# Designs tried in a protein design chat: VHH binders against FAS1 domain-containing protein YDR262W. Part 10

Target 1, 246 residues: FAS1 domain-containing protein YDR262W, of Saccharomyces cerevisiae (q12331)
Amino acid sequence: KNVVNLITFKDSNGKLHKRLAPEEIPPRLHNSQVNSYPLGYKGMRDFSRPAVNLDDILGTQQRKQQEFLAELSPLSLESKLSLVNEVQIFASYVRNDVETYNKVSDPNEDLIIIAPTNRAVSQLTLKPWQFPNNIDKLESDGATEKELDTAIQENISKFVRSHIVVYNDDKNSYKKVSPGCTLLQSIDFTESKKSDSETGGDILLKKEGEVYYVASSRDEKFHAVESIENGSNGVILMVDFTLVGP

## First folded at step 6 (VHH)

Design c13 (from a3 with S53R G104D; framework vhh_8k46_1)
Fold by ESMFold2-Fast, scan of step 6:
Structure c13 (fold): chain B 246 residues (1-246), chain A 121 residues (1-121)
Amino acid sequence: as target 1 above (246 residues)
Amino acid sequence: AVQLQASGGGFVQPGGSLRLSCAASGRTFSRYAMGWFRQAPGKEREFVSAISRSGGSTYYADSVKGRFTISRDNSKNTVYLQMNSLRAEDTATYYCAKDLYGSDSYYFDYWGQGTQVTVSS
């Protein structure tokens, strides 16, 4: 059956898209590793260390027993991204950025990944590799294939890094804005800082009732988090929008 | 914008061989995975083969595995499908497609101009 694993989805404009199912793009993991603690090249996570907890970050409330149990996933963020069908375009960009992929596979990192759905990415007027460097203009102006590839890689890295927060006290400064609302720094924000002491951020995370919301600090338009996946080295928040756009 | 032109189709006897080519315009070809699809009259378009941006990973439909080989030449902006041991069931219009989002997402929507392959005695 040649097309049995070709998936179809519809974007916000009603356009149909087709791709190979994730099973036809196997992760570089042995099948047995999906059901065991995934090993990175940098070894195993120390499970005695607390997992990332969104309510602890927000200061919203003490951890509930059910929330504590949700933290006990043995699978890494790398494995979790590979298993979530609805974020596979974003996951492919993460794999393309070597430095960020190394963090996602590192058991000693603590990451918050704001993962836009395939639908969210498909709604962009330009694909992530086409902004903020204007690839069509560079090509028209006579850029070489190497120059174009460099500009495209810069675009992909910026897109990926704008959606990932490194959470530990030495690497990320976060600022409580109000009860249940915190300003976070993406990797892209931390790389763009004019000094190591610069505070602030580019991502807003809040909780209202039992629903989490994310916004870009630039426009403060909050979008509900559709699902949360806990990994051994962080958390994935699935959202139906992108934090950066053309 | 990248345009795709498939060529190399024709008439061939069962057991014969053909090599299809897909030439891309522009200078961003090396950034995205490529795929081959085929469509016989009255049937839906079906997956045949795909190749990663680097050429290091290849994928094949079960019906063509062992008979077809996909390859690419990024210096020539071209992807190839070498078709050996052709059968009557391989008769179709063959289309090449690019990974819409790049970075080996294998997300195919837009097709180039097709090339007809007819396997008949």
Scores: ipSAE 0.431, ipTM 0.762, lowest interface PAE 2.8, mean pLDDT 79

Design c14 (from a3 with S54R G104D; framework vhh_8k46_1)
Fold by ESMFold2-Fast, scan of step 6:
Structure c14 (fold): chain B 246 residues (1-246), chain A 121 residues (1-121)
Amino acid sequence: as target 1 above (246 residues)
Amino acid sequence: AVQLQASGGGFVQPGGSLRLSCAASGRTFSRYAMGWFRQAPGKEREFVSAISSRGGSTYYADSVKGRFTISRDNSKNTVYLQMNSLRAEDTATYYCAKDLYGSDSYYFDYWGQGTQVTVSS
């Protein structure tokens, strides 16, 4: 157990990368001044409130018995993100956005996390910390260390928050756009557009047969959900694309 | 783009010590984790040590725990590897690497020529 484990993967350009295995990585990577706590424990979820159910959002049916078992046994989203090797780049960005990470750790939240794979992030022409604020230009224009750090943190927060939906059971919070297709609002959308948005959301979720698909509302280009991980406070949808890019 | 310059290698007797330095260009140094890797002749590259962006977390390969210490000085854009109680099996070219994606993802790339460490009697 004292051995540091490395994971090796090959990106779409054939380049090899190495990183630390999940069990070697602390829950909060970036903020060295925050109080630590046991991974996956934040108190008790209110079990009188039903768990996030994608089929309920889309108007399809699932058995209550299956939903009940999922609520009792799964780890939190915080724990699940730390254990899914394929989304660790995204997970590291989540940990660097303290306010969002606190939501991911909160047993009384219900979240839908659309988690891009390491492959999806590696295919971006700019890394998530480099857009939409142009960090290289700010640096060359003489920005201070503090100004660069602020711009980078804004980039990270926007990227993270563009991939997370805070579920609520208000029927008016989701716009049904076609049978089996619903428009959702990311945290970034709700912070930027407020209540006067005519677009209604920025993420499309649909189900065809037994396969879930996700798209950005900007281009409506659907990508299949590769896997679903249920946590006690929400769900993780693993996808091989990013909802925002440079 | 960030450029990394590793230095401080050399020849040392078993039981001796060396301190390696890695100087980084640019002003985003404090935003990404740094690591040290090594490669001995005829062997694959192996992880040695890593340090978080703010220096609050450090990680070591089992073979170097208790002998090597990683540290960083963000005001000088430099990461260090203090190597004590050196052994013949520590002989390798040492490379510093930055976190490829930033934000303490600990996905690393090698940068530059590295610095040669030779431990012999």
Scores: ipSAE 0.391, ipTM 0.724, lowest interface PAE 3.3, mean pLDDT 80

Design c2 (from a3 with T28V; framework vhh_8k46_1)
Fold by ESMFold2-Fast, scan of step 6:
Structure c2 (fold): chain B 246 residues (1-246), chain A 121 residues (1-121)
Amino acid sequence: as target 1 above (246 residues)
Amino acid sequence: AVQLQASGGGFVQPGGSLRLSCAASGRVFSRYAMGWFRQAPGKEREFVSAISSSGGSTYYADSVKGRFTISRDNSKNTVYLQMNSLRAEDTATYYCAKDLYGSGSYYFDYWGQGTQVTVSS
């Protein structure tokens, strides 16, 4: 007999929540009615391409043995996100953004995903779909369902895309802020500020000793990366905060 | 913002049918996956059924599969649980819940006092 699995977790306030296990959740963009799959969506990574290397971005040294192990990961970022219980709220928002979800499933992409934990998301005063567009105000002002859906989708896309960086294997493309600290551009930054070269980026990445740290360039408050998961098309950096908030 | 009100419970004889309703406030109801949970006296809360935001996917606990049907009407901001072939072991307080994050994560929180279903002769 097949059973429906539930996972129980505690939020930052100690409140218990229940959810369906990842294997029970239907794929949001795997429907014959949606034409959103990239060419080669289920293909294998071309392992002749350089893997994402955080130390190259920072100008630090990494052993070839470590690089080789990263390149051998058979699972895509899509698969890795679905398996990491601690980031499932964020992972579900990734599935809501068509273009970004296609990137995380594309073996020809190389991505750095800065994934906030369920705890980090639960600490926000508004859910990711509620900002920066004020959905409660739009609803109270008499917005139509279509207007609400559009504003909600814009909020989700901005939240998700603010946490994902497209890796560039040309290390000279990255701006070094200080030794061991580099400024990165999220997908949201590159799409919303296409012609605004004055800011330079929105995410700070640094390494001190063997620990990686991430901050929003807005406040420069660094948080330690709690874990790193290597996928065939990039890396996932799990963090205890969100890069954008209300 | 979105508030949930469960209703439709009552006394029913074994083999009978009952339809529960969960009415939601607000225009963003269609965003949420919805679920039904139940709790009998002295027992833990258990999952009963869930439905995706579009209604295209439904899930059932093995104990109710084939007897219960979950559905939703997004134009009325309501989710329903049609309960057929009711048994004494279906006696419980039934709670409706929404996907807390509106993301399709199926993270549920319980809302309100629920609605009592008692199956007895």
Scores: ipSAE 0.350, ipTM 0.703, lowest interface PAE 3.1, mean pLDDT 79

Design c27 (from a3 with L100Y; framework vhh_8k46_1)
Fold by ESMFold2-Fast, scan of step 6:
Structure c27 (fold): chain B 246 residues (1-246), chain A 121 residues (1-121)
Amino acid sequence: as target 1 above (246 residues)
Amino acid sequence: AVQLQASGGGFVQPGGSLRLSCAASGRTFSRYAMGWFRQAPGKEREFVSAISSSGGSTYYADSVKGRFTISRDNSKNTVYLQMNSLRAEDTATYYCAKDYYGSGSYYFDYWGQGTQVTVSS
């Protein structure tokens, strides 16, 4: 492997640093149990807004109150994405899309982020900024720097927004497909649809037993959710695949 | 093809200074975080310094902090490493690297040819 990455860790004073990732052990968060908010946090979540509850969305057995409360975190999704080394590549693309980054940082949003692991992104035959616009061809054909930058930014935005759902019954509709299976609309789907009345979606979420699964609606190929991280403004579902590809 | 060319190495006595340059080809240089790494014979590759795409954030290994300064000039497609107060333990081949994903992930897998720095009396 020719791949070397810097991982983010927090020192005893709460400052963020980068260091070379260890070769034998997958990158992981530095242990920190302090309940202080990161710089730039804009206060407490508005408690009038419902927390994202996957079992409620699916119409399955609702999470026990004690278990649900135990998984709540005062950290925003932005803070969690920045510190979870396993999704570092995806998180970096989120930061490149200003409008989406602002949603991820917004305490008044309720988001479902389907976050592909570094491994999942590394298995793509093209990097996220290289599709669906063919950047190599545009560059070879003599595109200007402005044209290249626009096409690259469109690629990044599409990749990022294809993995994020705004959970709000007033903004997004979700459609129950079968018991324990629900069709969701990514931000990319909502921006690309031809009318506000267009139904359907592009992400399938289901639960079988105690395991959550995610699929693209295009192929319905389900993959198990590897971990779930609750933030103050939504939930992160970590998966070892990407919802869109070249 | 995208190429990285490191230069500016040489022989220097302890306490001396060198400035390394890394020239990049291509139109997308300004989108990439850049890093400097070094490797002495028989030792593992060591992180030295990194700089964000805009130049607004810089990172340094503890062993070089306060002595080395990383900078970039996006109009020239070049990243620099100013090395001051050089020590014998800074002797290594220095490599520049580009953030492979172009996103600020600080994931490096494209390495240019190195430039040798030798610090000895």
Scores: ipSAE 0.420, ipTM 0.742, lowest interface PAE 2.3, mean pLDDT 79

Design c32 (from a3 with G102A; framework vhh_8k46_1)
Fold by ESMFold2-Fast, scan of step 6:
Structure c32 (fold): chain B 246 residues (1-246), chain A 121 residues (1-121)
Amino acid sequence: as target 1 above (246 residues)
Amino acid sequence: AVQLQASGGGFVQPGGSLRLSCAASGRTFSRYAMGWFRQAPGKEREFVSAISSSGGSTYYADSVKGRFTISRDNSKNTVYLQMNSLRAEDTATYYCAKDLYASGSYYFDYWGQGTQVTVSS
């Protein structure tokens, strides 16, 4: 009777997979405590205000319900990601990248997380750990287990960091492309050695009516944001696509 | 791609023991959480046990807890399931599976015919 709970999901090829329910998986343990903050710690930040204001970035009017949810939901982005069933593959990658996990757990951060759904990730022709470093080719070329592990971690970090923006509440720091449309820089973009990193961006955010849309600047194909979850240190925008791919 | 081969099944009397092995091809094995599932004829596939990539965390279905032990040897690319105090209800084909996303998400894939375990007197 007391069987470990499993969630069944169907991938893009119609194949059924089993996953342990979130309550069956213990919280990820750190070898060191990166944040020693107790539950409810407010530090140098005023948590009475929303962490991120998307409408301020876009120059548009804020939704009343979004404001209400921000006031009632003091949970961190780490906690929010762990609870949203639809983004658990992405959430697991965030937990795998220690530096990013530390950011989403940090009460002094302000993040915009563009979280691809399990469906969106499952539709990729290669899994996030397999690109842009070609793991199969590296293995066939004789790479050691340690070299493969490093390449896989680089792939995961790039995938995760390509979906996260460090929010700056100074709206003048954002490049407005058109009315209601702003160009944002992911963590991966800002950490790149490209000469244009200070003047460009890789993520487009826009609002039409009451619906938010996200696109990669690479192709400018907008996808509607399916849900928005406010946390104490940022916001999660759930989308049905990935900003980077194979 | 990593391929998995389960082995070590056979015929055993109630109260007996078997050790199943799951050998993985390739050099990325240490990145994956691994699991064991079983399927009896005419029944749905059932979770048996799982182990984290490091081996630091293990999970068991209630029906096997205390009787089965999952372990792994990353240097040998192998996961083991030690099955003690076997019961007729443990009769099934046993499949090994890896975490498809190499992230600790415990989203499992299955390979091959599995290995048949028959507990009968």
Scores: ipSAE 0.504, ipTM 0.796, lowest interface PAE 2.2, mean pLDDT 79

Design c35 (from a3 with G102N; framework vhh_8k46_1)
Fold by ESMFold2-Fast, scan of step 6:
Structure c35 (fold): chain B 246 residues (1-246), chain A 121 residues (1-121)
Amino acid sequence: as target 1 above (246 residues)
Amino acid sequence: AVQLQASGGGFVQPGGSLRLSCAASGRTFSRYAMGWFRQAPGKEREFVSAISSSGGSTYYADSVKGRFTISRDNSKNTVYLQMNSLRAEDTATYYCAKDLYNSGSYYFDYWGQGTQVTVSS
């Protein structure tokens, strides 16, 4: 079933292209996804803004913001997602949700992306486009092509937005649960909550030793973060599980 | 569940042309990418071509680029593979597949028996 994985990327002129995934291509990478702007150009990150720093969020390691900013990648999270071979199914869903794609491409956003691996997504009993709206039942019940397309897009958007946190340096956007453990709000949680003052969350992030762990707040089953990729507008945490499922 | 039925194969001489068709059941056809794959006796299945859900993007294996054209008609729930300048090495069973994730990830399922193409003099 899994034979060819094609990825979408932007060249330096902003034009979208598709190519074979990195595993289908020699390790030699092209810099066609690097979006370089002159200092002060409107598309550049405002480096006076606080940046996402997981250790500061967890309170486990104290660092100066300027020191952390020096470690940021010049590549956006959109570019980073396009290059990470192991998360290409998730990356393809991000590209299919216009609002989320705009956020991961925006140098003025600061995001935490919990990116499930291709393996994690492939192990689901229903694919992300099939829940929580039951597409097979809707089709059997006589739903129109337009109704099915809308339900599928809602499923995809919910799946994507359940895995992305918008960091705003507001303490109400995250809550310390215990030493080294913080509760975060996904975009999906934020869209469904009653008000901006609601202090709950749906994602748990913790650190033990030098290893980060992520869990859904629903079951609190922690999974180790397999890799971390820093972008100019946030961070990607690669995990071998999904935060929501059927 | 979607069902895919490939057809249009047959016998053709080198330099000839064939048009393959793949008809899909269901009402979600315009939502997912489609692809063509082939398998010759004793060889692994290989990618031939793919088309995006809208038809706006097409992809080809190097071995068929310039000779084969993929297209789709979303009003008829059908994807086509126009094969021109056929060669003996194009002899294979051809399978159509749909994107498993409806996302443009181009992870494909194989459906049905496929359709046999034989290029021989």
Scores: ipSAE 0.513, ipTM 0.794, lowest interface PAE 2.0, mean pLDDT 79

Design c41 (from a3 with G104N; framework vhh_8k46_1)
Fold by ESMFold2-Fast, scan of step 6:
Structure c41 (fold): chain B 246 residues (1-246), chain A 121 residues (1-121)
Amino acid sequence: as target 1 above (246 residues)
Amino acid sequence: AVQLQASGGGFVQPGGSLRLSCAASGRTFSRYAMGWFRQAPGKEREFVSAISSSGGSTYYADSVKGRFTISRDNSKNTVYLQMNSLRAEDTATYYCAKDLYGSNSYYFDYWGQGTQVTVSS
């Protein structure tokens, strides 16, 4: 039986909600075990260095990034997501998408996770499991429980995968838009494109001075990255918005 | 939208037992975690217990651990709180809540007026 701590947060409408503290919520056993390596175990990853170098992606001076990188953590992105209070709603959706959760637990991956804050998710007019498939309409039209579960899982997978970039995947291609600005492809973009020859992307990453910014390519409205967490298999960029919405 | 109806409260003497029920409408009940909270007059609302969407994980406040048991029946869209060895300090209005985001995020939204439990001799 567990001792629990309760966190109160305020949504965009000023309404108070309560949730369990992240440390009280156990991660999935198998995925947590994969990410619990002793110091010095590399699994083909060098844990003495960040898995992803954002300044290399952007073509900016490497020294500037090194001055602002957090001390290396041997913890995986899965472990880091579980510990960051501000992104626990997003983290819970990552845990619901088994294939993506396994990827964020994989020491052989290099991922960029653009993690929306709890506040950012709470500002959406529909919860991530409710779009783009219209769950209320499916239910009113007499869909079976299996059909509803499938549509909900598709919604969750699309939301999660729209916020994750696979850095070292052969499907990832970086298009430099301007000095310090690069167009990236989310997992959702790469899975949805009609052919392997389709170029472009759905996420913009830039650096101005010492601050990183992220935008959806759809509107090019940049938001400052609020914090950066380095894991053994990638990086988490915390942002105040969602890359996809209702 | 899902609606929650809490029931089973009442008057009981110290050492007695009550079983609270929370019935949910709709067909997505199995997708979200459920919780019980309580609020005594003049006090803040406090966490009592939570259960994951599958029922595989349960959590309890220290004040109720070993006395209360949370369970759910996804086929009946119902979550239960079995309260044993009740004490005067358990007197409160009890609220059931669902995980707002349907992902075991344990972000809870409260529904309705709750059900009153009074433990007095």
Scores: ipSAE 0.370, ipTM 0.735, lowest interface PAE 3.2, mean pLDDT 79

Design c5 (from a3 with Y32F; framework vhh_8k46_1)
Fold by ESMFold2-Fast, scan of step 6:
Structure c5 (fold): chain B 246 residues (1-246), chain A 121 residues (1-121)
Amino acid sequence: as target 1 above (246 residues)
Amino acid sequence: AVQLQASGGGFVQPGGSLRLSCAASGRTFSRFAMGWFRQAPGKEREFVSAISSSGGSTYYADSVKGRFTISRDNSKNTVYLQMNSLRAEDTATYYCAKDLYGSGSYYFDYWGQGTQVTVSS
């Protein structure tokens, strides 16, 4: 190969944007400020632990564990995210949130990642780094570069963590809202609403026929899951919307 | 938002050198990956080089590897493109761009005016 590949995307307004192809971006190294993992944790899943089972969460007809294990990829969620062209903006935010990046690369985590497409992110009126902290206002009010950097990082972390659920193999940990519809808690919800995390949630997951749907609990507007990718440590649900916005 | 001003273009003979600069306004510059693109008359815009927000990672088109060097100075809100061993095929308007999402996605949009580089004898 003798050329660098650029991927060109057209946003909702017809404007063209360019980015490096995923294969042109090297995998990131762990930040030295993150928790260290014991030797071997990154390389192997404990197959005695149950795999992520969306149908079990929903109370729909369950497949046996052997069928789920057969569908698992040897690739981690981090590897899967880095290779899926349609979610690279979201994937880049995951790489820049050190604690979340460590979870998606950990073979002993089991995660449900609701990954918004590049199109979904491009349709937002503000970029994820611009909300909920109002960066333009902070800068106008005289915030330092360090203060702006902290606020931007908080915005990115909140955006990323609002799209990731830590899977619990105890199906009774999930609140069933209606038949085939279950309330989930994102990492952001769990960290922000610690005292009420047992009773609430911020994400709705449902299944109708063979199609999965996701909604924010704020508006209950369901969007179809466009594709599902299985990693060794969880599942990626690709959606054409974002769970949080300006 | 960050505003971009490219400069440093001009006329050089083949084998010559130029240093392009891209000055950014505002106090959020250090959060953005930056890139250089070029466009010759009648051709599509072409990727030239990119640099991560920290400067720790750099990327180059095969046509410029070994000849061009991208760097940045976050204290001066500036990204640079050092162009050595220039060839007639490097003749183009050069644009600097920022990562629209400030995330290391290298998802570029163009807000600068560009600076003309002409390599001819």
Scores: ipSAE 0.542, ipTM 0.804, lowest interface PAE 1.9, mean pLDDT 81

Design c57 (from a3, 22 letters changed; framework vhh_7xy4_2)
Fold by ESMFold2-Fast, scan of step 6:
Structure c57 (fold): chain B 246 residues (1-246), chain A 121 residues (1-121)
Amino acid sequence: as target 1 above (246 residues)
Amino acid sequence: QLQLVESGGGLVQPGGSLRLSCAASGRTFSRYAMAWVRQPHGKGLEYIATISSSGGSTYYSDSVKGRFTISRDNAKNTLYLQMNSLKPEDTAMYYCAKDLYGSGSYYFDYKGQGTQVTVSS
């Protein structure tokens, strides 16, 4: 008997796609030379560092005491991303961005990852590597292979970094915009020097009842967080939309 | 955009060899992990082999390990499958597939008519 070693998923256009089962995929098979840190490379988490607390971010901009009895997940965000089937397209782009992957694998980081589902990414009219640099136009205009590779990598880095927030416990770094709603800065926002603008951020996080919602500050269209996965170095918020698009 | 065309199939006797080719048009071939998959007549799709974008990493299904070799030539935009020690059980339509989202998403899009391999016995 022959076993089909593929998992089927349906994109936004109703087309069926197939992929290798996660256990069939070698850990290091990817398009970049990005590798996970060797075991123990970054050492252990500094337990004196504050853990990610979404409710603290959504507070009154006053310092709150953290719950000392709250236990952190033993699995890193790197491990959690590799295990969540629904976000594997996004996870593959994270692995392709060296700086971001190094943060995701670092036990001394504290990150909020807003992870779009495979369905959310499949609904985009262009793939993440195709925007904002117009790759088809660059190719038709006679760009070199090096120029195309650089533009594609810039697109991937921007897409990935636009979905990740570096957490800190300084409540003054988060701008409260309304009751239960706070403006956050993605890595892309901070590292592209947009933090010098007076906008204050690019991601909106709010809580209504027991449900968290996320929006891009560009359009302020809120989407419910479908699931939350806690890692040892941060949290993953799974959403059915992308924060940036073509 | 990247378009893929399979070739190199044919009729061969058990123990024989064939080399399949997948020719890509466009300049983004080197960005994609690639795979070979096959479908025997009236049966389900079976994974055969995967190769990374650089060609530095490969993976094979147990049914072909040691007999088949996947390779690529990024300068020629071509993917290959060298098939040795062919068995009647290798009879199938063979398809090349690209990683739909580029950088190691492992969601492969299978398209076109493929190339038929028939191992007579």
Scores: ipSAE 0.041, ipTM 0.502, lowest interface PAE 6.8, mean pLDDT 76

Design c58 (from a3, 22 letters changed; framework vhh_8emy_2)
Fold by ESMFold2-Fast, scan of step 6:
Structure c58 (fold): chain B 246 residues (1-246), chain A 121 residues (1-121)
Amino acid sequence: as target 1 above (246 residues)
Amino acid sequence: QVQLQESGGGLVQPGSSLRLSCAASGRTFSRYAMHWVRQAPGKGPEWVSSISSSGGSTNYATSVKGRFSISRDNPSKTLYLQMNSLRPEDSAVYYCAKDLYGSDSYYFDYRGQGTQVTVSS
């Protein structure tokens, strides 16, 4: 009869992990993925607006950019994250990181959110709260519940902040690397206190034709941006991968 | 590690009842949503039931809805599965698994050796 199929796999630590097979994910999460399209495709509500160009956004002063975005989409990134079905798992993690969520709701910020889809997060071998701190090892070593809470919150914050760029801060958050390719610094990168702003960054963003691509600077494996959602205080770029993993 | 140890399985006839237990020896049991997963010979694993960290919400696979009941006792760090009206197709090794409450993730991390349930003719 009807079975809820699980995919079984083993991580590098020898632990068994199960997740729902794609066909078993609730319809709301399945349906959200079918609305992901390349930048410039029409047929998506509030996605991929032709009047908004990411390279133009990256080259504009914060206040002027916020005025421009407010005309195209008066809703904040907070509201937009709540309404975009395709990124609800990521959005739930953003809500758990209070400091970052306050930036997402702040009309004076100018953010680039690289939002992994529900599918991308569901394909991870460990949940975002389980890495890079090894929660199971901390438990086996006798960590207190407060120590475990702290480690879990650090994991969530690192995951969330690795996907968000604060644009046009007092430091250069943007650098051209090659024609059509820009190096960006995530919040997590800037918090690491690295001093080399000339070579330093953890996110690569490029445009080829009408399609935007994102990669981690670590491996430079580019993935197409599936859609763009504009908010009054920034932009959401939806991608089918995560910038950090187990 | 939260170590999970399943027990309560056995050989029973169709129509019988069994109560499975999962004893946790970790410190964070009350924080995690808990699940029962089973695997029959020659088949992949099948999710059976879930319970929230507080015990206030439960879910069941269609194949067991109305026959099985999941519950937990956080002070004793124990998860239960009450299985009524057992059928031959319920024969499997049953595992318990933990998950973080409030996560929209559908991952299950199961541990322990499982407990064998055999429903014979």
Scores: ipSAE 0.000, ipTM 0.159, lowest interface PAE 13.5, mean pLDDT 70

